VHH binders against Protein farnesyltransferase/geranylgeranyltransferase type-1 subunit alpha (RAM2). Designs and how they scored, part 16

Target 1, 316 residues: Protein farnesyltransferase/geranylgeranyltransferase type-1 subunit alpha (RAM2), of Saccharomyces cerevisiae (p29703)
Amino acid sequence: MEEYDYSDVKPLPIETDLQDELCRIMYTEDYKRLMGLARALISLNELSPRALQLTAEIIDVAPAFYTIWNYRFNIVRHMMSESEDTVLYLNKELDWLDEVTLNNPKNYQIWSYRQSLLKLHPSPSFKRELPILKLMIDDDSKNYHVWSYRKWCCLFFSDFQHELAYASDLIETDIYNNSAWTHRMFYWVNAKDVISKVELADELQFIMDKIQLVPQNISPWTYLRGFQELFHDRLQWDSKVVDFATTFIGDVLSLPIGSPEDLPEIESSYALEFLAYHWGADPCTRDNAVKAYSLLAIKYDPIRKNLWHHKINNLN
Key: E = the ipSAE of ESMFold2; O = the ipSAE of OpenDDE; V2 = 0.75 times the mean of E and O plus 0.25 times the DockQ between their complexes.

## First folded at step 3 (VHH)

Design g5 (framework vhh_7sr4_2; at its last look DockQ between E and O 0.68; V2 from the best seeds 0.00; counts 0 for: pae E 4.1 > 2, unsure alone 59.2 < 65)
Fold by ESMFold2, look of step 3:
Structure g5 (fold): chain B 316 residues (1-316), chain A 122 residues (1-122)
Amino acid sequence: as target 1 above (316 residues)
Amino acid sequence: EVKLVESGGGLVQPGGSLRLSCAASGRIFSIYAMGWYRQTPGKQRDLVADITSGGSTKYGDSVKGRFTISRDNTKNTVYLQMNSLKPEDTAVYYCARDLTYDSSGYTEFDYWGQGTQVTVSS
């Protein structure tokens, strides 16, 4: 919390720069002077310790101000090049960013800035990223920006070794967590050329076990569809997955299409949707797909009946 | 900026007790594992105790059952309660921020304290 002297700097008026419009929301006289000072230093391209501190103060009150993040990056890049220990300098910046992250958990500029710091870092470490990622996901397990950043890290470091277990842990905690299921698919997409048949078979069993626990959960059904498409040529699962999915709809396909009151309850409308998708891809089974979509429209998902009718029309 | 400040070291008789404290800066203390290490002259730093952000603990074999690590995230402080002290426990004790992934026992540390001397002698 170093105090700096800015008496040599003439603040630029906020009213003359439309890029500063976001700062109007925080209009105190002190805030206007602070933002005017920042605009002046940016225009001078001053890359100094006082400019760095000023960007931190502005981010504290206006963390969505993207111009200040870019200015801070330029200052950090300059000052690290003059530092005796570049690794230490950037690790201190990452620590500062962790504090900003804790205070601004929904701000997405933080993650873009973090990527920029890691790209600049002479010795970046995925291990160092994991504590803040875990905290942020534990706080909001569906935060798209944090998940996107974790995926970027896996690619940047070429390191996926913990991701399957991590997704499994989150699914055990909340089987409805679609972000965890999506991240699990991200793992397989990036591992598809090097994995064994045993690992693929274990994954199918994992999916079926989770569906069995809560058959009316869309996430594992959508995941199963994607997993099967990704590995179709390596595993012939069509009969197995069709037989499995059929157990959740009973004999409804053998019944005439009547009124909703004449049709039985089923354990999963998503099983019926999965089967319709499967059968619609093959001309030999398209009549089954038409019937499954018709049943969805009539009874098992009538809220989306126009979607099901559209799907039927696309088959014909 | 992370700073780690140890305290509580000193001279103690064999069989005595000491409580070491390590004060850490910033709200990010709660997201990191923390550890205590000790170093005798001419040797490498040896693990004494480690505690994850979630509270899981690990101890060196020579101190298990005698030392207890704990943390208070509201005070940003890690403690090492040392009981039944022996002359072999004489060392400089260092607090360190441990880069851990879940409960694994990583040895990758990015910050160390200056150390506090513990001397056990009759």
Scores: ipSAE 0.260, ipTM 0.681, lowest interface PAE 4.1, mean pLDDT 85
Fold by OpenDDE, look of step 3:
Structure g5 (fold): chain B 316 residues (1-316), chain A 122 residues (1-122)
Amino acid sequence: as target 1 above (316 residues)
Amino acid sequence: EVKLVESGGGLVQPGGSLRLSCAASGRIFSIYAMGWYRQTPGKQRDLVADITSGGSTKYGDSVKGRFTISRDNTKNTVYLQMNSLKPEDTAVYYCARDLTYDSSGYTEFDYWGQGTQVTVSS
């Protein structure tokens, strides 16, 4: 790290803003000094290498400070315009940012900053982003900011070629990974207009296979419903799918509704919910839906009994 | 800035062995694929071997069974063990960061080493 001289700069006192008040950040003397310098440089509108270095130092100790990220962006944008090789310059910045990202996995400013850099980049690369994205997701599969950024990249680059396989890998590793299922849906939402019948069939088989592995996993059932809705009217779901779901509830719908102890066990309450949802759309099968929701309320998902009753009451 | 520095090249007799090393700067070595490439004067640079962050390997057809690529993430180093060397293996060998992610076949590299000369001659 290069050392810069700040003897010509009079540090400014840290001003309390809404963010600082809310966070009640305890400032170290070092932080006060650094921020004082930064505020001074900002006031002078200094966009220089020493200013850049200063932002790095501040981010290292206080990565959540939004103003510093904005300041750094302005510096980078300015310096890039003066560079002989803008691609190289921004790639170096991205390299730096990778290091920062690794050290700050829960920081959300990083991803906004990354977006800004990619927008600025004359020749941005999605492939370059994939390793850090994978790493961050592997570290925290529920990291909303990282997932949002990945989705943004897909849209920004109009490139979805990695996403299906990626989601598959995650699901294979953890079949309960709801974020992976959600991301897989994101893929289909964007691919629905170009998908072939064969691909549709393959995906349906994929879903069914995963459901069969763990029938009481909510994620693939939610996914299945969403998938069906992308391509079919609620009334016109494939009979194959309905038959498949039916295999998980046995003959419970043919039995009288009695005491919970008199009802058999089923393999999946989510299958029953799925079917109820489907049947509820058709007046001809609405009675089945009512019965299914009643069964959910009484035995198979009594925790959400109020929801089931609500569903029944909202049936046309 | 990521810097790659190759070492281990030299003169060796046919049938001999060499071990090349490439040391990478920075802390992000472990998340990227790394590759070895080679080039002779007047010819294109060709892939010798790649290794993903997960350890999956790919080799050029001419070196399969003779060369082995490996990596040590704790040392930020990628290695190329070259056995049963042939005169046709004579080239400048380069280390590169390879942005390989999936099996699509598309490769992208962004950083290169300076290269190390390997000469196989009797």
Scores: ipSAE 0.438, ipTM 0.771, lowest interface PAE 1.5, mean pLDDT 92
ESMFold2 (binder alone), look of step 3: mean pLDDT 75; pTM 0.746

Design g6 (framework vhh_7sr4_2; at its last look DockQ between E and O 0.65; V2 from the best seeds 0.00; counts 0 for: pae E 3.8 > 2, unsure alone 61.7 < 65)
Fold by OpenDDE, look of step 3:
Structure g6 (fold): chain B 316 residues (1-316), chain A 122 residues (1-122)
Amino acid sequence: as target 1 above (316 residues)
Amino acid sequence: EVKLVESGGGLVQPGGSLRLSCAASGRIFSIYAMGWYRQTPGKQRDLVADITSGGSTKYGDSVKGRFTISRDNTKNTVYLQMNSLKPEDTAVYYCARTLTYEGSTTYEFDYWGQGTQVTVSS
């Protein structure tokens, strides 16, 4: 790190705003000094290399302070305008940011900052973002901020070519990865208007295969429902899909509703839920839906019995 | 700024071997794909070999079976083992950080090394 002289700057005292008060951040002396300097430079509207370096130092010790990120952005924007090679300058900034990202996996300001940089970039690249995105998601598959940023990139670049394969890879690694399933749905939501019949069939097969592997996994059933709804009315689902779901509940619907102990085991309660949802849309099959929800309440998913009863009551 | 520095080039007889190395600066080497390219005067730069962060490799047709690309993430280094060298392999060899991902249809580059001369001659 380049050392800069701040002897001409009088540090300002740290003003506690509501956020600082809420966070009860214990300030080290070093942090106080750094922040004091930053506040002074901000007040002077100094946009300089030393200001940039100062923000890096502060972010290193207090990455959650949004004001510093905003200040850095202003500095970068200014310095970029003075640069002979704006692409190179921003790429250097992105390189720095990659390192910061790796060291701060739970920081959400980073992603907003990244968005801002990409918007500023004369020639932004989605491919440049993919490695860090993959890494961060691999580290935390439930990181909402990273997923949100990835989706934003897809839309920003109008580029979805990597997303299906990526989701597939994640699902293959962890079939219970709900974020991956959700992301896959995101892909189809954006691709629904250009999907071929062949692709549609392939996707259905994919879903069925994954359900077959783990029938009591909620994610693929939710996905299947969503997928069907993208392309069909609730009452006009493909018979193939309905038949498929039916294979997981046996003949339970033909049996009288009695004591739970008298009812057979089924392979998937989610299949039953799926079917109930479908049948509930048609008055002709509504009785089946009522029975299915009753069975869910009594035996196959009694934890959510109130939900099932609610659904029954809303069928009329 | 990421810097790439190639080494290991030189003069070798036909049928000989060389091992090129490319050392990358920075802390994020492991997440990016790396590639070797070569160029002769007056010609375009061509892919020699590429390796993803996951270790998947791709080779130019002319070097398949003779060259091997590998990487050591602990050293931030990518290697090119060149065996059975031919006079037509004479070129300046460049290391690059390549922007490639599963399902990608195009490749991008953001950093290049200075290049190292490889000369194959009797």
Scores: ipSAE 0.676, ipTM 0.873, lowest interface PAE 0.8, mean pLDDT 93
Fold by ESMFold2, look of step 3:
Structure g6 (fold): chain B 316 residues (1-316), chain A 122 residues (1-122)
Amino acid sequence: as target 1 above (316 residues)
Amino acid sequence: EVKLVESGGGLVQPGGSLRLSCAASGRIFSIYAMGWYRQTPGKQRDLVADITSGGSTKYGDSVKGRFTISRDNTKNTVYLQMNSLKPEDTAVYYCARTLTYEGSTTYEFDYWGQGTQVTVSS
């Protein structure tokens, strides 16, 4: 933080048009000074080193205000165009942004600003993004904005080579992490045209292994259904998947549909749902689908019973 | 702005030891990989040692077993302990912030120090 002289700037006072809930926030004299100077410099469209420093000070105390981030971007775009070394200038800004991220781990505007910087960058590097992405996902493995930024990077750089292994590592750490499962599907969606039969078979085995570890985990069952839908025209899995899923429901399909108290426990209600969906797609197995949905409605997932009755109605 | 400042170089007898330090400015030290590289006149910079943010290390073949890289994230400092020094270790030693993929042999660098001279002679 450099010291600058603002004595030539007439601050614009803070307006009183805020909602009542915002009026309960106490304004310090320092906050009023910073915002007054910022409003003045924005109105002058001053794109200068002192304006850049002012935006950094404001972001330190009020990191959620979009107007200050947008003003900083305009300053950076102007000053980098005057720089003899554009790559160095933008790398310095990315380093500053990393430090802001460490100080403000909850702030999502950082990632939108980061996208804007990478779009300006003459030689951006995905490798440079990986340390901060790992830190933020390790801190909060379900942070939607960080995951959205990582997906954007994969698309922007056209680089997916590390993403399957990364998703695998996160699932190994926490098998219930739905964000990691969703990111794994993102990988396959973008790699569809180049996938070998061996890779598809290995992925089925991976899914079945994770289901076997925790059969009542919805994430791998939802993932399995999505994976089959994505690659159905290239897969010959029907008997293998049906046999596997059947092991989690015991003999419940051979029992009469009666009161919930007369039906046994099963290892996975999601296995039953998966089988119902699979059997419902083929008229030859429709009766099995009707039975499975009926059991879900009566005992194994009654919270969603109206959904199951709707699915039965659509089969008949 | 990131600055890397090396220290600890000097003149040492064969078989002696030195410890190099590289002080990094800025609070982002802990999330980046760091490395030591050396250059003799007329030659390219060679890897001496690299250390990831998580502490995994990699060494050049000629220094393996004699040199140890370490880091202290509370002091923003990376160290190179050099033991059993040989005349062929004479070089300018540079600290660098590196960008690496796990398992990659290709290194990218975004910051270099100014270097510190190490001279090994009798």
Scores: ipSAE 0.280, ipTM 0.699, lowest interface PAE 3.8, mean pLDDT 85
ESMFold2 (binder alone), look of step 3: mean pLDDT 75; pTM 0.753

Design g7 (from f01 with A33Y; framework vhh_7sr4_2; at its last look DockQ between E and O 0.69; V2 from the best seeds 0.00; counts 0 for: pae E 4.3 > 2, unsure alone 57.2 < 65, grease 25.7 > 24.2, SAP .747 > .668)
Fold by OpenDDE, look of step 3:
Parts: C-alpha cells; sequence; structure tokens
Structure g7 (fold): chain B 316 residues (1-316), chain A 123 residues (1-123)
C-alpha cells in the first residue's frame, strides 16, 4: 500500500448523523483520522489517487459506510476518464473489489458498487463475476445480496445460460436449498416465452424426481406450484402432476374424517396442500379441497391450522 | 492488477521432463481457474491444460497422459509437470487466469497472461 502525504489537508470532524440515531459506531482513533481526511477531501472535491487509497483504507475498517463507496465511485469514474486504458483500469478496480468482497460477505454496499462498476465498464464480463458469486453463495447459500446481484447480472447481461445448471448443482448438493429452488424459478420466469414442450416435460420430471427423494421438503412443492402456474392458466394442470401428488397421500381422502389417531400417515403434507390448492380452483372439486384442508388442520399440518381454515373459508 | 510469472522452462532432450511454475499475485487466486497454453511462432496459441478452482483438470489431446496440471492455492501457484517430452512440445508456454466457468461451453476467456517461458525439446 502506497503511503500518501496529507499535510496539506485539514481533517474535518466526523458528521454525526441525526441526534436520534440509536446506533452509533464506536470510532477508533484511526477511523476518526481517516474519516476526517476523507471528509476534507470530499469537501474539496478531490478525485485523486491518494483519495482512492484513502477510501480503501476506510473501507477496510468501516465497510458499511455508504458515503465512502459513493466517493470511491466518483474517484474511479474520474480516474477512468483520464486513463489511457479504461478497461484495464476498471479491471484493476474489480480485482481490488474481489478481495474486499471476500473479506466482507455480509456487506450490501459492495454489490451495489459492483453493479455501478459493471455499468461503467466498456466491456463488462459476466464470466468474470461467476467465480466470486459462486464462492460467496457456497459460503452462505442464503446470502440475499449475492443472489440479488447474480439475478441482476443475468438481466444486465441478458445471459441465463448458466443458471439452470447452477441451480441444479446446488440442489443436488442440498435438496433443501430453498434459494437454489427460488433461483431456478427465476430462470423459468425469464425463459417462459422460449421454452419448448420437451423442456417443460424434462423440468417436470426433474421436479418429480426431487420430490420423490424427499417428499416432505416444502421447496420443490412450492416450486412445482409456481412452475405450473407459470405455464398453465387457471390451474389447468396436467393429470400426470395431480396423479403424482396423489401418490403421496394414499387414500386419505376416501376415508371419513375422524380423530387424528385414526387417520393414516401420509408421505407428504405438502402433497396434500398442493392438491388442495389445485382442487380449490374448480367448483367441481372444491369439496375435495375442503376435505384436504381439514385434514391438514387436524392431523397433517396442525401448526398452520388457522391458515387451513382461512383457506377453506375463502374457497369460492 | 494480477501478475502472472512463469518459470521452469528450458532445453531438454526427448523423453525428458520439465516442471513449469506460474506464480500469481493477489489474494484471490483460489477462486479462479488457471490454465497453461503454448504457442509456436506463426501459429495459434493452444490450450495445454486447465484446472478449476476445485482441482478438476482438462488437457489438450496431444499432452494427455504426459502432462499434469496442479495448483497450490496457499502459494498462489499453478504447476505443469511435463513428462515424456517430444520435439513437438517445443513452444513458448504461457500461464493464464481462466475465466471459463464449468457451466459454460462457449469457449475460453482469459484476462491475465504471463510473459511466457520457452520450452525446447531437442536431441
Amino acid sequence: as target 1 above (316 residues)
Amino acid sequence: EVKLVESGGGLVQPGGSLRLSCAASGRIFSIYYMGWYRQTPGKQRDLVADITSGGSTKYGDSVKGRFTISRDNTKNTVYLQMNSLKPEDTAVYYCARDLTYYYDSSGYEFDYWGQGTQVTVSS
């Protein structure tokens, strides 16, 4: 790290947010010094290499400070305009940012900054982003910011070619990975207008296979419902799907509703929910839906009994 | 800026062995694919070997069974062990950071290259 001279700069006091802010960051002496300098440089509108370095130092100790990220962006934008090789300059910045990203997995400013850089980049590359995205998601599969950024990249680049396989790999590794299932749905939402009948069939088989592995996993059932709704109007679902779901509930719907202890065990309460939802859409099968929701309430998912009763009451 | 520095090239007799090394700067070495390429004057640069962040490898057809690519993420270094060298293996060998993702079949993409190291196989 290059050492710069700031003897010509008079540090400014740290701005205290509104008096009513409940959470104040504990300021270290080093942070006070750095921020004092940064505020001074900002006030002077200095966009320079030493300003850039200063932002890096501040981000290292206080990565959540959005003003510094904005300041850095302005510096980078300015420096880029003066650069003989804009691509090289921004790639260097991205390299720096990769390191920062790795060290700050829960920071959301990083991803906003990344977006800004890619928008600024004359020749941005999705491929360049894939390794860091994969790593971050592997580290935390529920990292909302990373997932949002990945989705943004897909849209920004109009490139979804990696996403289905990626979701598949994640689901294969952890079938309970709801983020992966959600991302897979994201793919289909964006591909719905170009998907073939064969691809639809293949995907349906994929879903069924995964459900069969773990019938009491909510993610693939939710996914299945969403998938059906995405490609079929007014819940006109294929009989194959309904028959498939039915295999997980046995003959429970043909039995009288009695005491919970008298009802048989089923393989999946989510299958029953799925079917209830489907049957509820058709007046001809609404009685089945009522029975299914009743069964969910009394035995198979009593924790959500209020939801089931609510659903029954809203059948029309 | 990421810098790649190759070493280990030289003159060797047919049937001999060499071990190339490529040292990368930076702290993010482990998350990227790395590759070795070779080029002779007037010809296209060809893939010799590629290694994923996870250690999966891919080789050019002409070097399969003879060359082995490996990496040490703790040292930010990728290696190419070249055994049973042939005169046809004579070329400048380059190390590159490979942006190719294993989900992508569209080809190779690189953003950083080494300076290259000469490998000469001659009796």
Scores: ipSAE 0.052, ipTM 0.588, lowest interface PAE 3.0, mean pLDDT 90
Fold by ESMFold2, look of step 3:
Structure g7 (fold): chain B 316 residues (1-316), chain A 123 residues (1-123)
Amino acid sequence: as target 1 above (316 residues)
Amino acid sequence: EVKLVESGGGLVQPGGSLRLSCAASGRIFSIYYMGWYRQTPGKQRDLVADITSGGSTKYGDSVKGRFTISRDNTKNTVYLQMNSLKPEDTAVYYCARDLTYYYDSSGYEFDYWGQGTQVTVSS
């Protein structure tokens, strides 16, 4: 970082009479100097190289301070408009932001700022975003902010070409990674008008294979229901999928509804929920849906029993 | 700011060997592909070698079997070992940071280039 002279700037003092332990950080002499200078430069609306450097120093010690991120954006917008090479200027800012991201992997403000830079950029590149996204997801494969940013990039660039394969790889690594399943659905939502019958069949087989590996994993069941609704309405669900789901509940629908201790274990309560939803759409199978929801309320998912009773009431 | 610095160029006899180095700045070096390109006066840069983040390599037809690209992610450095040098290998050699991801068929895309290092092979 360049060293600048601020001797012409009178820092605006911060209040020193706060009593709680949170205020100890605000009382350090270096922090007081940085905040005092920032308040002064903001009040002057100074959009300069030294102001830019000051925001970097403040972000280094207080990366959650939203006002400083906004001030930095104003400086960058002003200075890049005066730059001879706007593309290079903004790419260097994105490079700086990569380093801040590595130091602050869970900070939300970074990703909002990154979106703002890409919107300002005269020639943004999704390929340029992929290295930092990969590094952050490799570090924490369930980081909600990074996944949200990746989804935003796909939409912003209108580019989904790598996303199905990427989601598949992460599911293979950790079948319980709900972020990867959610991202896979995000892909199909944006591809729904172009899916072929072969692709539909391949995806259904992929889902069933993953359910077979871990039948009590909620992620692929939630995904299956969403995928079927996206491409087929509930009344026209493939009989192969319904037969498959039935294998995980044994014969519980043939048993009398009794006390929970009299009912057998099943391989998946999520299979039972899936079938109840399917059966509830057709008056011919409504009795099966009512019984399935009753069994969920009594034994197989009693934590959500009020939901199941609500579902039964809505079948009238 | 990302910076690429080549070194190791010089004068060699035909049949000789030379090793080029490219030092890169920035903490995310290990996930970028890296390439070596060369240029003679009045011509465009042509591919010498490219190496993926995982170490897979690709070579220009005229250097296959003679040149080897490698990388050391702990030093943020890419190397080009040049063996069996010919006079037609005389050029300025440039290191480049490659934005190409995995199996991307859209072609090579580079965002940073080094200043180059001269390699001269006398007859």
Scores: ipSAE 0.257, ipTM 0.664, lowest interface PAE 4.3, mean pLDDT 85
ESMFold2 (binder alone), look of step 3: mean pLDDT 74; pTM 0.742

Design g8 (from f01 with D50R; framework vhh_7sr4_2; at its last look DockQ between E and O 0.63; V2 from the best seeds 0.00; counts 0 for: pae E 5.4 > 2, unsure alone 61.0 < 65, grease 26.3 > 24.2, SAP .729 > .668)
Fold by ESMFold2, look of step 3:
Parts: structure tokens; sequence; C-alpha cells
Structure g8 (fold): chain B 316 residues (1-316), chain A 123 residues (1-123)
């Protein structure tokens, strides 16, 4: 505000509904002035350097207000068209947005605005996006909007060259990182038209290695099932995967079913679930599937016992 | 606005030392790789040293063992300690923000360069 003069602008009043009058007194008049000025400039469709600065000040205190983001985009688009160096102008806007991102990691408007800037950019760069994406995902690996934006970038740039290695690195850092496993599947679905038998065999080995490290981790078991469903016609894994999964349940299928206290511990309830799913698809092995689901309901995953009973009913 | 400002250049006798500094604006300095490049008139800019966000370093062949790059993320500053200076080290030295991914990177893309600082090694 000290850099620009707004004396020619009549602020349009806003209505505030604060319950704490002391907080309202200390902050509200300056906030009301900023919003009043913004509403006035929006109504005039003023696309100027002072309007740009005003949107930055408002975003600093109210980053979730969609109308201000849209107004800022209109200003940037106009001023960029008159710029001596369009690439530099938009890169500076992306730098400003990086700073807003660090202050507002849960704000979804940032990522929508970022997409709009890249679509406008005459020479956009995926490599330029990677540092802030890594920082945000390292800060919160469950941030759906950041992951959605990274996937959008891969598709927008048609560039998946780093994504398998990135997913691998995240899994090496935290084998339970379900977002990394999900992103790994995104890679295989989208990155290549043709996937070789060698690549599929290497992927099976990767999955089996990670299961062996932590057999009671649901993420690689869910990933394995999804991978088999998507690439079934190209996979000859059935006996290999069944043999592998069986090593995590010992001999429980050969034991009499009794009380939960009579049944041994197993290395992975998810292995048992995986095998039940496999055996349920073939009439010759349905009795094994029924027994496996029964064991899940009784001891190895009783929290989901209604699901297991439902699975059994659908087999019989 | 990102701005890179080099300092510490000057005239030095052969065998002497200088320390260059590059002050970067912006609070996200720590997530970018940074580098020092040098240029003599009529030639392309040559790599002197680069440092990743995590501290991994790379040096040009002609400066290995004599130059050391370091960074201080709390001061948004990259340093180049230059020892055992030779006349062939005479050049304009540029600080650059390097977009190289922090691991398994290939190819380089620089989005900002400083104005340069002159280093002259002569008696």
Amino acid sequence: as target 1 above (316 residues)
Amino acid sequence: EVKLVESGGGLVQPGGSLRLSCAASGRIFSIYAMGWYRQTPGKQRDLVARITSGGSTKYGDSVKGRFTISRDNTKNTVYLQMNSLKPEDTAVYYCARDLTYYYDSSGYEFDYWGQGTQVTVSS
C-alpha cells in the first residue's frame, strides 16, 4: 500500500461477521479497506500493477478466496501480453507462487492457479516444478492436491522419465507410503504404450522384495492385486505368486479351525486375503478360499469380519 | 523477485586466494541447486562448481582440489573458496540457480544468473 496510491478509488464496503470484537477492532479496518479496494478494482476491471500488488496483499491474509485468485490471473495474463520477456515474467510469477505455497500448504487454489500459469507459459518446464513438489510431498505425503498436481504435470508435459525412480525413492524412505505405491501404479498405467516382459518381471521382483521386508504392509499387497488385474493377459505369475504368498501363512489351512486362541500367529493377514481372492476365482479351489476367509473373520482380521462373511456367501 | 548478487571478486597475485559470495533473494533458496560458472570473452560459460540442495558437490576438472563450493541456507548464500589461483582462472564468475533435480538428474536448466564478478589473477 505504501508503494501505490489508491486515492482515486472508492472502496466498496464489505460485511464482516466476527464474534470477537477485540480481534475485529485490531485487524478489521485494514482488512476491510483492502477488500473494499479489491472489489472496486474488480468492478472496474482494472488490470494494473497496483491491482496486482493488491491481490498479493489479500492472498497473504485470505488465501482461500477464489475471486482474488481469478482476478490476479486476469491481471497477469494482461500484463504478460505487454511484457518485454514473457518467459521471465511468468517465471517470476511462479516464484511468487512458490512463496505463497510454503505459507499455505493446504490451499488447493494454489495448484489450480499454477496449472493456469503453466498453460499460459510459452516455455513451461517440468524440472522447474520438481523442487517445490518434493518439498510439499516431504512435508505431507498425504496431500492429495499436491499429488494430483504432480500427476497433472506428468500428463501435461508428457514426461514420466523420473517418476518410477521417484516412487522407488519414497518407498525406500518409507515402505508404508501408500501415495508412493499409488503413484507407481499411475506410472505403469500412463507412461508407456508397450511394457516388456522383462519390465513386468522386474516389477514383480520389486513387489516381492518389499513384501519380504515387511509382510504385514497392506500397500504392496494391494498394489500387487491391482497390477495383476491391469496386466493379467501379459502375466504368467499365478503359481509363483501363490507359492510366495503361502510362505507368510504357515500351515494354517491344514489345521482344524477352532477358537481364535487355538490358531497360530501368521506373518501376514494380507497374504491370507490375497490367497483367498486367488482361490475364489476357481471352482477347484473355492473350498480353500472359504477356509481362508473364515480364518480372516475368526482371528486374522476380525475387524472386517462382515466383509469376509459377505465374500464367503458370494462363493457359495 | 529472485535476484542473485555476486561479491568478493578482484585482483589477486598468482597463488593467492579469494572467496566469492552469492546472495540470493527469496525464502525458498534451500530447495534449489546453485552453481558457479565462469566466462572469458568469446567463450562459453564453463562449470566451476555446483552444489545441490542437499549439499552434494561437483567441480570442473581444472579447479578440482583448489576450489570449494559451500552453502548457508540460513543466509541464502553460496560461497566459492578459491585457493592456489592461476592466471587461467581469470574470468567473470557468475552465480546461477540450477534447476537440476536433487537426485538422478540429467540435463541442466538455469532460470536465473547474477550479473557476474571479475576475478583477475596477475602480478
Scores: ipSAE 0.150, ipTM 0.610, lowest interface PAE 5.4, mean pLDDT 84
Fold by OpenDDE, look of step 3:
Structure g8 (fold): chain B 316 residues (1-316), chain A 123 residues (1-123)
Amino acid sequence: as target 1 above (316 residues)
Amino acid sequence: EVKLVESGGGLVQPGGSLRLSCAASGRIFSIYAMGWYRQTPGKQRDLVARITSGGSTKYGDSVKGRFTISRDNTKNTVYLQMNSLKPEDTAVYYCARDLTYYYDSSGYEFDYWGQGTQVTVSS
């Protein structure tokens, strides 16, 4: 790190109101000094290499301070405009940011900053973002900020070509990865207008295969429902899908509702829920829905019994 | 800024072997694919070998079975073991960071190159 001279700068005190609003950081003397300098430079509207370096130092100790990220952005934007090679300059910034990202996996500002840089970039590359995205997701599959950023990239670049495969890989590794299932749905939401009948059939088979592996996994059932709703009216679901779901509940709907101990075990309560939802849409099958929800309440998902009763009461 | 520095090039007789090394600066080496390319004067730069972050490899047709690409993430280094060298392998060899995560119609993408190292195969 290059050492810069700040002898011409009078540090400003940290404002107490900012402390309460911006971060819960315990102020070290070093932090106070750095922030004092930064506040002074901001007040002077200084956009310089030393200001840039100062932001890096502050981000290293207080990465959640969004004001510093904004300040850095302004510096970068200014410096870029003075650069002979804007692409090289921004790529250098992205390289720096990659390292920062690795060290701050839960930081929200990083991803907003990344978005801002890509918007400024004369030749942005989705490919460049993929490695860091993969790494971050692998470290935390539930990292909402990273997933949101990935989705943003897809939209920003209008590039979804890798997302289905990516979701598949994640699901293959962890079939319970709900974020992966959600992302897969994101793909279809954006591809729904161009999907072929063959692709629809293939996807349905994919879903069924995954459900068969773990019938009591909520994610693929939720996904299946969403998928059906995306492409079909609730009343027009394919009989194949209904028949498939029915295979997981046996003949429970043909049996009288008795005590829970008298009811057989089923392979999937989510299958029953799925069917209940479908049948609830048709007056002709509404009785089946009522029975299914009743069974869920009594035996197969009693934890959510209030929900099931609510659903029964709201059947048209 | 990421810097790539190649080494290990030189003069070798046909049938000989060389081992090229490329040392990368920075802390993010392990998440990127790396590649070796070669170029002769007046010709295009061609892919020699590529290795993904996960260790999957791809080779140019002319070097398959003779060259082996490998990486050591602890040293931030990618290697190219060249065996059974031929005169036609004479070229400047370059190391590059490869941004190609998935294969697509746009081909390979890179953002950083080394300075290159000369490999000469001659009797």
Scores: ipSAE 0.518, ipTM 0.807, lowest interface PAE 1.3, mean pLDDT 92
ESMFold2 (binder alone), look of step 3: mean pLDDT 76; pTM 0.757

